# VH-VL binders against f1miw6: the designs that were tried, part 27

Target 1, 251 residues: f1miw6
Amino acid sequence: MPHFAKPLLRNIITRNLFNSIKKKQCLQYLQTLRTLQYDGFTTVYFGETDIPESLVTGEDFSDGYYMPTPTWCVVHAGGSQGWVPWKYRMFLRDELCIKQEDNLFFEFCDVVKKAYGKCAIVVKERRRQDATRPKEGKETEAQAHVPSVVNLTSVTCCPEVAKSYGHKLLTLPSPYNYLNPLDSAWSSLKWFIINNRKEFCLQSVDGVYSYQYILFSDLISKGIERINLSKWRTITTKVRRWENYYLGKLS
Below, E stands for the ipSAE of ESMFold2; O stands for the ipSAE of ESMFold2 at other seeds; V2 stands for 0.75 times the mean of E and O plus 0.25 times the DockQ between their complexes.

## First folded at step 8 (VH-VL; framework fv_izeltabart)

Design e2 (at its last look DockQ between E and O 0.95; V2 from the best seeds 0.75)
Fold by ESMFold2 at other seeds, look of step 8:
Structure e2 (fold): chain C 251 residues (1-251), chain A 123 residues (1-123), chain B 111 residues (1-111)
Amino acid sequence: as target 1 above (251 residues)
Amino acid sequence: EVQLVESGGGLVKPGGSLRLSCAASGYTFTDYYMHWVRQAPGKGLEWVGEIDPSGGSTNYNEKFKSRFTISLDNSKNTLYLQMGSLRAEDTAVYYCARDTYEDYGDYYGMDVWGQGTTVTVSS
Amino acid sequence: DIVMTQSPDSLAVSLGERATISCKASQSVLYSNKNYMNWYQQKPGQPPKLLIYAASTRESGIPARFSGSGSGTDFTLTISSLEPEDFATYYCQQYYSYPLTFGQGTKLEIK
């Protein structure tokens, strides 16, 4: 039954080829990162996390009450040197994003250049395996010009901007989450918020968003400070053990 | 005095589940990564995984990741190992251990160990 | 996984004499001029006890008769002038890469 067997074999071969591509991307990422580190580049992880407003307020949505909740975005960066000495950014995901895109990455590159010199700036892969699948729904019109950049949801990370400061922009392949210390930092921040929001919970009918922003900003600031240099060194040391694992496994 | 006390071991049939506990005392629980390490009868040591009590981040020996889950309860200063789909080769003494460091963030070894709890997987 | 291989599997040595235990890693555990290697001692019915970290640094409270040496892939634990309490099983362990791995152990016995 060769005709019946061909579709199953094709699917297995296609998945194996896709996995091979991701393994190659990871290995190339790690080799490039290590080369840059040996060449004196400081590694800096630049990224964002989403915090639903309900996580901060603790609002209960039991009993079938359904309400869209705003999502706050926190943008920051760090590495084995701790948080970059750069004011993290916080904005409402949907309503404020366009104005903040203009110079944010440019400013970031300038700050890390002044702080550390040349950096290897690592950004997590934005496109989680979406390309090349569909005929419809995600079809592009003509050959639309797509910026060839690595982007966060709210920030454009242009390789040429990084290069103009002597930096290198690297993309961390999405399946390899153990390789991003910023994910662990975000988990620690969210854990801090959940366990400390009761102390910061204030309730008022007036000034809903401005009041919530102040409360959220206080929680975020304290949570970020709690992730100190010692914690960052621990996280990056643990990530290095995963880097060594994958370098051995994928080679 | 820093102290770790494991409990929850016992006899379990193949395919069964078991949750081990490790009660910690004498130090700030959230400051140190915690490990699970096992030792089969007459055999050497095998690392199972670790967890950060101040954020919940885990690192597993990939051999166990699909069947074992490390968790904790900071209010009780207690580390857990949830084991599922148990097999005869999982028979071992299970230790919890505290990671330690000499400088800021440079962890180097497990300096405090519990006395272990015995898991026997047999029909 | 990095395989840690100890030699010998067992060793019989007289009190007051020197014991030497070797450990070989399947790949280098050296990073940034530091060897990511530990030595542990384990007595029957007891958990392991950390002796040496970073290949050669004694943990607090460990007698000077214990010393570690080596770099890269080849490491040695030396116990000078054996005491009765030194008869135990010794494990090397790397922390360079996940998973953390231990050697198979070397049992040190009284000759």
Scores: ipSAE 0.692, ipTM 0.883, lowest interface PAE 1.2, mean pLDDT 82
Fold by ESMFold2, look of step 8:
Structure e2 (fold): chain C 251 residues (1-251), chain A 123 residues (1-123), chain B 111 residues (1-111)
Amino acid sequence: as target 1 above (251 residues)
Amino acid sequence: EVQLVESGGGLVKPGGSLRLSCAASGYTFTDYYMHWVRQAPGKGLEWVGEIDPSGGSTNYNEKFKSRFTISLDNSKNTLYLQMGSLRAEDTAVYYCARDTYEDYGDYYGMDVWGQGTTVTVSS
Amino acid sequence: DIVMTQSPDSLAVSLGERATISCKASQSVLYSNKNYMNWYQQKPGQPPKLLIYAASTRESGIPARFSGSGSGTDFTLTISSLEPEDFATYYCQQYYSYPLTFGQGTKLEIK
């Protein structure tokens, strides 16, 4: 009975410490963001979403068979000023290990500097399943190691690159999903795909892959255009109401 | 003309479930956020939550999030409220309402309301 | 949650007279020089009706006798010359923070 109780108590204590750290990180994130906004930084949310190819093709569950399909990754950025005037990127998820463009974030920082001046660039926390957890019982274990770079799965976001353009790179803690307006933008894109994919079908032709990619790119492009400045203003206003909620709740 | 019509209210025992419907007409359904608001007998108004018909994003009053689900069917221009684990304090008139805006993206208030549907939870 | 507290809970005013209703927010609802505050009217057996948004801007079709004022945490709805159709319950509502919250209501009775 004592031995069984000890492992459970250690897990509860570890979870409570983790939750406390995440609450502190969220409050620090919000306070830093508001300070940067007051100091004239334009907020820009930089992120990615996955679009399974089956979402685009409209696989019918009535057939009763499942086939794995590739997943596309879309990388873009936006904020209360709309989409950043930067060509979004699309990758097959399978290509991520063989296609790494180290200067993509450099290009992004240059574009947003020219468009908006100094920016607060917000990237969602990428939670790795680290093999090493902080040692329990030590005071140094309560201060988690902070990596020197923050990465999406498709792009490396280096704080020094952002700083060289006069930007600040911020990490949005992962448990606070309401605080990322890109999530709503991605939901709207996926909704557009579901409701319009049939209009991007052509009669059968040779070279199905080339045909499908061409129509897929057009569908995605139109879906992104559909998320206009008005939509972005709505999304960021709704996020601000959640920011106000969390600032009140966590203070 | 713009119209919202709720249905699906009724008598239910504690612990039961109901699904409310709100049929919308006279406007482009996907252009406006939609809300559920309730009013207990002789009491004030309480916001339940909202949904974006153009993307499915929801925001809930956290008081209800574990028991209530807002959803929609754009092909029918219909908003739904799925209520589970009902309690006596959930007895109320439930309204659906359309949000409106003064400027693109600056939604400010519920300008169109349905007549409401009554939910009674009693043992 | 931002608590919206109205006063009085009820009042009786003669036709043609002025009525004032107060609403106090537990936190400021002012952001970027805009007050995120609405007023609604609800007559018996009817759904609410939007009167005032942004604390002081009348919705389309609302008579000029209705006006809103105040800023930050303290707000007032004024009806300058009561008409018989103004018998109703009035609610303030903030949209500064989630959840959206309403005041408890003020019942206006015509003497």
Scores: ipSAE 0.673, ipTM 0.876, lowest interface PAE 1.3, mean pLDDT 82
ESMFold2 (binder alone), look of step 8: mean pLDDT 91; pTM 0.942

Design e3 (at its last look DockQ between E and O 0.83; V2 from the best seeds 0.75)
Fold by ESMFold2 at other seeds, look of step 8:
Structure e3 (fold): chain C 251 residues (1-251), chain A 123 residues (1-123), chain B 111 residues (1-111)
Amino acid sequence: as target 1 above (251 residues)
Amino acid sequence: EVQLVESGGGLVKPGGSLRLSCAASGYTFTDYYMHWVRQAPGKGLEWVGEIDPSGGSTNYNEKFKSRFTISLDNSKNTLYLQMGSLRAEDTAVYYCARDTYEDSGEYYGMDVWGQGTTVTVSS
Amino acid sequence: DIVMTQSPDSLAVSLGERATISCKASQSVLYSNKNYMNWYQQKPGQPPKLLIYAASTRESGIPARFSGSGSGTDFTLTISSLEPEDFATYYCQQYYSYPLTFGQGTKLEIK
């Protein structure tokens, strides 16, 4: 093999090893999930989505001098039984700047234990950039001094917390988006927002921020309610068809 | 009366592209998943993919995903199939179909079909 | 992909007689005591028509002479007393796994 060909072959070999690892992780995930389901665990998908303010208002901030747009993060969970009976969380990212909500997972585990008993709690694998250690010295003192918008807010999901409630925490490998029914639920929520935002938004000339927030919360709440038990059962049964596909393909 | 009407078929050369349309009427378009299914001359049925009109989520037969795109326009109650890089083997009648569901919300089968539109890929 | 294999490819049967069409899946389509299997009828020049879902449940408006049976991998469509309008091609189809797949078809002809 020529000397200059070695770097290209190393890249190909490294990519193949990485892909093989991800396929193995997916197969292990699916086999574990099915074993837990057979053992009577209720499957619950826990996750988040980002909703930029421009999606809610319909405004295009790119045409003005105001470039930063706040992003809302919605945290919720659901499965074949519908949304869990846990009050979803909504955060404005510039208020929480790279802050995790530690107590939320404890509260979540308690709620789903009371509602369903033991659960298989599925959380999407963090992206590769999330493996970088967070900057520990960043301070979120005031919004007027730090005009930044983060694209993600995450809850700390500790496996030992889940275990203490009799749950099992599972990580869904990132490349397998078809296996996460929350992606379809979030798409339905965003579609609802786009098609109904004019009915909930006031086009006042005052521009009061808290006034718009009240209408935004009502819009999100109605969008979540529209994703009812029937819709959740549709989404989860279609995800099961992908699970069956990958179980056959990867085994 | 529930009706599905396909259009946009025709003769196209290999490597070309074509967009099929399926106009839906007589029911609430956003309540039902929609499918594309094709049938080559003298051959059986082949599923192309599906879409949720209430959220835009799609599921494709992976065989077609790189060349075919399913989309919709809710304001026109219309389903689309965008086909690219067409080959002779894509010659078929293309059907749109409405999926239906049990009270549980589980979809099970295509209860309404259009009459189909014919795509011929030939030099 | 789950391969659906029908037998026979063609069947000739007299009016008023019984017809039986078999379908075999390359893997089980049973989940939680439900079989994820459909039967469709297609007459020449027409689109397919859903006859039976969940292996044995008739769709609305389908005559009682059509019945489906079987479980797991082996399924049967039975027409108990053939009528002239029943001469068509019949397809089984699974919805257990993506992609959705159809059998190759069984053409039912007049003897």
Scores: ipSAE 0.748, ipTM 0.910, lowest interface PAE 0.8, mean pLDDT 83
Fold by ESMFold2, look of step 8:
Structure e3 (fold): chain C 251 residues (1-251), chain A 123 residues (1-123), chain B 111 residues (1-111)
Amino acid sequence: as target 1 above (251 residues)
Amino acid sequence: EVQLVESGGGLVKPGGSLRLSCAASGYTFTDYYMHWVRQAPGKGLEWVGEIDPSGGSTNYNEKFKSRFTISLDNSKNTLYLQMGSLRAEDTAVYYCARDTYEDSGEYYGMDVWGQGTTVTVSS
Amino acid sequence: DIVMTQSPDSLAVSLGERATISCKASQSVLYSNKNYMNWYQQKPGQPPKLLIYAASTRESGIPARFSGSGSGTDFTLTISSLEPEDFATYYCQQYYSYPLTFGQGTKLEIK
């Protein structure tokens, strides 16, 4: 069956071109980051994580059709100076993502300008899984795209807003997960939740349930506080070792 | 007194699996990154990877990433190395080691080592 | 990967004499005026022991006869007056880049 062989070969060729583009993007990202650091920009990693309420309660979907399963989105930022001196944000969401207007990013840029001066603000590119299987019906696959806006799920990050505060917005290519210290911070937070959640869970009494938002917020706040300045310095130092690895591998 | 004790080594056939353990005592387990380092007979040291016991985050030597998994159990102060798809070249003494705690977060050395456990992969 | 190459592979030295061990990195391990390089000692049947970190800083409890020097790619471990307990294998190790890598080792033997 020669027809089936042709689609497999085209997918392999497309995957190799995509990987080549991502390698080039990563090298350019690293070179730009190092140049900005040399020029006195403070590096700040801005991002989000999803925490399903079931992670906090330990409850399973086996309870049935009736139970809503809300997911919380936590938005924060940090770097070698620790968490940005900003109150992290939490957004309650169900199935649909609720975007805020770009006022949040304006506020963030102002806060980091006052705290650190000019910053290199790093935002992770949204995950892509197209390398092995093209999506049906898609016509657009651009090798190069210069977007005006880099979006998180919950926050719109505009390069021109960053520039107006003297910052530089950088996009970290998605396949290079070792290069984002915020991912390690999120893992530490989730690990803390899993290991401490039982003391915050309420059990049912006569079918009556209490909403656990206050307990969840306390858990999150405590988990974030545990990721102190020393931890941030460790995480960012280890990311630098990966940066050095990729600079050697990709050049 | 800080102590690290490895166990779980032994003879295993190529393609097999083995889980090594490292029991830690005498310090706050969650404050220090932990490493696995191996040494083939008559050879030098080779870093396998590390784990953050406060977050479960891992960094691997890419040579091993597809076959080895580092994990831990904080309730038992125990570090694990799960090894799969073992090859003859994996024959070595496996050490666990504690990273040096630095309040600056920038300079590390492995200041405490276990005595090692021997893994032999042969037919 | 950063290759750490030690010289010599083996060295025979008399008690009370000076020993010098070289380590060369395949690329610089200097960042922000700091050298990301350690030295370890390993005696037969024992695990490695950290001697020196940051190229030149002695770990607590390490005798003053051990000293480290060098920068960038070229590093030296010096033992100024050999004692019987110093006959061991010595490893340099970089922590500038992943993976962490060790030199092949230098075996120090009594002459």
Scores: ipSAE 0.688, ipTM 0.884, lowest interface PAE 1.1, mean pLDDT 81
ESMFold2 (binder alone), look of step 8: mean pLDDT 91; pTM 0.943

Design e4 (at its last look DockQ between E and O 0.73; V2 from the best seeds 0.68)
Fold by ESMFold2 at other seeds, look of step 8:
Structure e4 (fold): chain C 251 residues (1-251), chain A 123 residues (1-123), chain B 111 residues (1-111)
Amino acid sequence: as target 1 above (251 residues)
Amino acid sequence: EVQLVESGGGLVKPGGSLRLSCAASGYTFTDYYMHWVRQAPGKGLEWVGEIDPSGGSTNYNEKFKSRFTISLDNSKNTLYLQMGSLRAEDTAVYYCARDTYEDSGDYYGMDVWGQGTTVTVSS
Amino acid sequence: DIVMTQSPDSLAVSLGERATISCKASQSVLYYNKNYMNWYQQKPGQPPKLLIYAASTRESGIPARFSGSGSGTDFTLTISSLEPEDFATYYCQQYYSYPLTFGQGTKLEIK
């Protein structure tokens, strides 16, 4: 479908309408972001990552055994000022535990307003959920599903809530992953987990999730603190080189 | 003394593969971004890509992304360039280089380079 | 990609004389009052050596006879009084945008 929104540019549509729409969305995102930054808005990237339990325990499927593993979801935010001074959230993601964080976005908007004043809050566009379609058969039967494709936003991010705090909510178009410094932060966190899990993961007699959750929370806390202000400044500077690339390419 | 030593270059046929290595010494490997840069005979310098040794994050020249992979082994302080589907135009000296930064955390230039390793792609 | 174009391709200059090398970017490399531009020197059989960053800031250990100037798209490297060790190929390089790109080089030779 042709998009003739602002700017009113005739002939912006190319042969591949979907790609042309995404290119226009990216250009609008970048132009809006630069305008907000010039107007004194602090840029804050808000997002989540999934950490499968197997990454922490080192366990994997035994050959041919069809055993799902749960995933842990971490929700946090940061930017060139470092991690926001907001307690990150961590919860076990499965179908029975979805929607456990009510009103989280209201709290977040209040915290960043008090910390930074007006913010440009950037959230990543949702990806399509199903990367591994189950085939008919017993190995693909319904069970507690572990998402495998994309990071999910467990929080409803309402533009009007952001506006009520003086913030601006921006959506980062999905195919432009280089423009999200949180992806690099999450990569560093996962790297830290892999290289330090032996120190935080003890064998347990009963395998109760509460004990694993406590040890896992400490590992996550240490990993997040390892991503310090200097690292955040480097990551955001590298993202700016991609922003400049796309601004040049798409204009 | 900070030192970078490339190896793994050689003669390879078109369509072939090759893995280059860059052994780093004399500094804390995880503190600095690392680059691959190539130089074809009689030509200028061409940036291939970079990697953050402290998290594995990479940025590629999109020209090479489908055929080249940058990786590392922190236990050996070694940077790798895996090259596939090689072509005659990939014939070059390949350098690894260490990026450097200001106190602000802004990386700005390659201050230490290896001597390079030569890759020749010929039928 | 930002194309970096140097001129001249080669230059013959006598010892003690001044050399001037130009570099033009296909788009501005200026961001918030900083020019994201480097100069490198490369002698035969050696890897490049960083001379100048941020268009005009001399790297530590680089002699004062090397200076950089310019802004936006047009940049100049000047060597005020040539010494024998200065005969090499010189490259400009931008770090404003990915991919990082180099000029084609300017060979500086003894006249």
Scores: ipSAE 0.655, ipTM 0.869, lowest interface PAE 1.4, mean pLDDT 81
Fold by ESMFold2, look of step 8:
Structure e4 (fold): chain C 251 residues (1-251), chain A 123 residues (1-123), chain B 111 residues (1-111)
Amino acid sequence: as target 1 above (251 residues)
Amino acid sequence: EVQLVESGGGLVKPGGSLRLSCAASGYTFTDYYMHWVRQAPGKGLEWVGEIDPSGGSTNYNEKFKSRFTISLDNSKNTLYLQMGSLRAEDTAVYYCARDTYEDSGDYYGMDVWGQGTTVTVSS
Amino acid sequence: DIVMTQSPDSLAVSLGERATISCKASQSVLYYNKNYMNWYQQKPGQPPKLLIYAASTRESGIPARFSGSGSGTDFTLTISSLEPEDFATYYCQQYYSYPLTFGQGTKLEIK
């Protein structure tokens, strides 16, 4: 038998191992989550979404001219009880720096402790290429320089901080987007922005950043308010149906 | 009066495509998840998938996910089912249905249904 | 997928008498004391009509002669005194897990 091409065989073997590891991580996550819920922990999903300014202003040019646009990052949390009674954070990202608030996760842990008692705080795994890249860390491309991390881009989520407040920090495996109700909440926010942006930011070419920020913050705030308790209960119920699917499918 | 009206059914050859429409009226379209359910002749009901009109989120029966796409147009209060790579077993009456979203997430039932549109896939 | 199995496939019952239809789920559909189960009625040439949700709660406008019971994997639809309009096919459906699945149906016929 001749030797097979090592790159093709390595990719197939590595992809199968990666899928097996992610399956086990998903089962462990779901079992841990259900145990914590049974033990009286309130589930809270803590996360972020990026809203590029172009989503608010619409398309600029067709394709041959690129204008750098800032990206807004919205950080919030919610669950079956609705949005956490915590003021969401909004950051204007630019290419020069990334704002990071110290103690934001400490403040969040304190707020949810006061609101709900002990919480299972769920944060989505941040590794954009998890579905196609091995966890082993062999050189695949320059983008694979970090292992799986718990942190959001703007917030460090420390397990020991959560534990000091009586919480548990859980990592949601990234390939299982159906298991994160925040993804549906963010989709609803973005749809609200698209359908209402003409009212708030159509004239952003007038050129004052301060004026644009005021209108954009109102738009985001209104979009978040539209995602009320009833909507949150619907979203979390549908996530639970996916949880049940994966518990049965993944054994 | 709440009303759902499907259209776009017809005869199509295997491997072909078809887009079904469901026009909604009499309620706030963005408040309710919408479903597609099919029923082959003389057979039971089979869930195809659902969509959230207020956010575009979809959940599919994995059996159909590679060939069927659920979408909507909020400006027309219209739900769509794009069907591709059609097979003889896709012959069915296709219903659109409204979820019971108003009473929160724990008590889901499809409380309003259209009359259905018939898709026939044959050579 | 959760398989919903109804029995019997058909049932012949006289007007004014009681009918019972069984539905068994291949997995429990119980979560925190709630059963994620619906019952639908369908007459020929018509769309389904929601009768009961959460295993035992009647939908608005459904007559009291329709009742649902059971928990976990075993469920029953009962029609306490049949009227002519009740002869139809009945489907159970679970909402516990995706995909949403229906039973194969039970045809209720006039004896």
Scores: ipSAE 0.661, ipTM 0.861, lowest interface PAE 1.2, mean pLDDT 81
ESMFold2 (binder alone), look of step 8: mean pLDDT 91; pTM 0.944

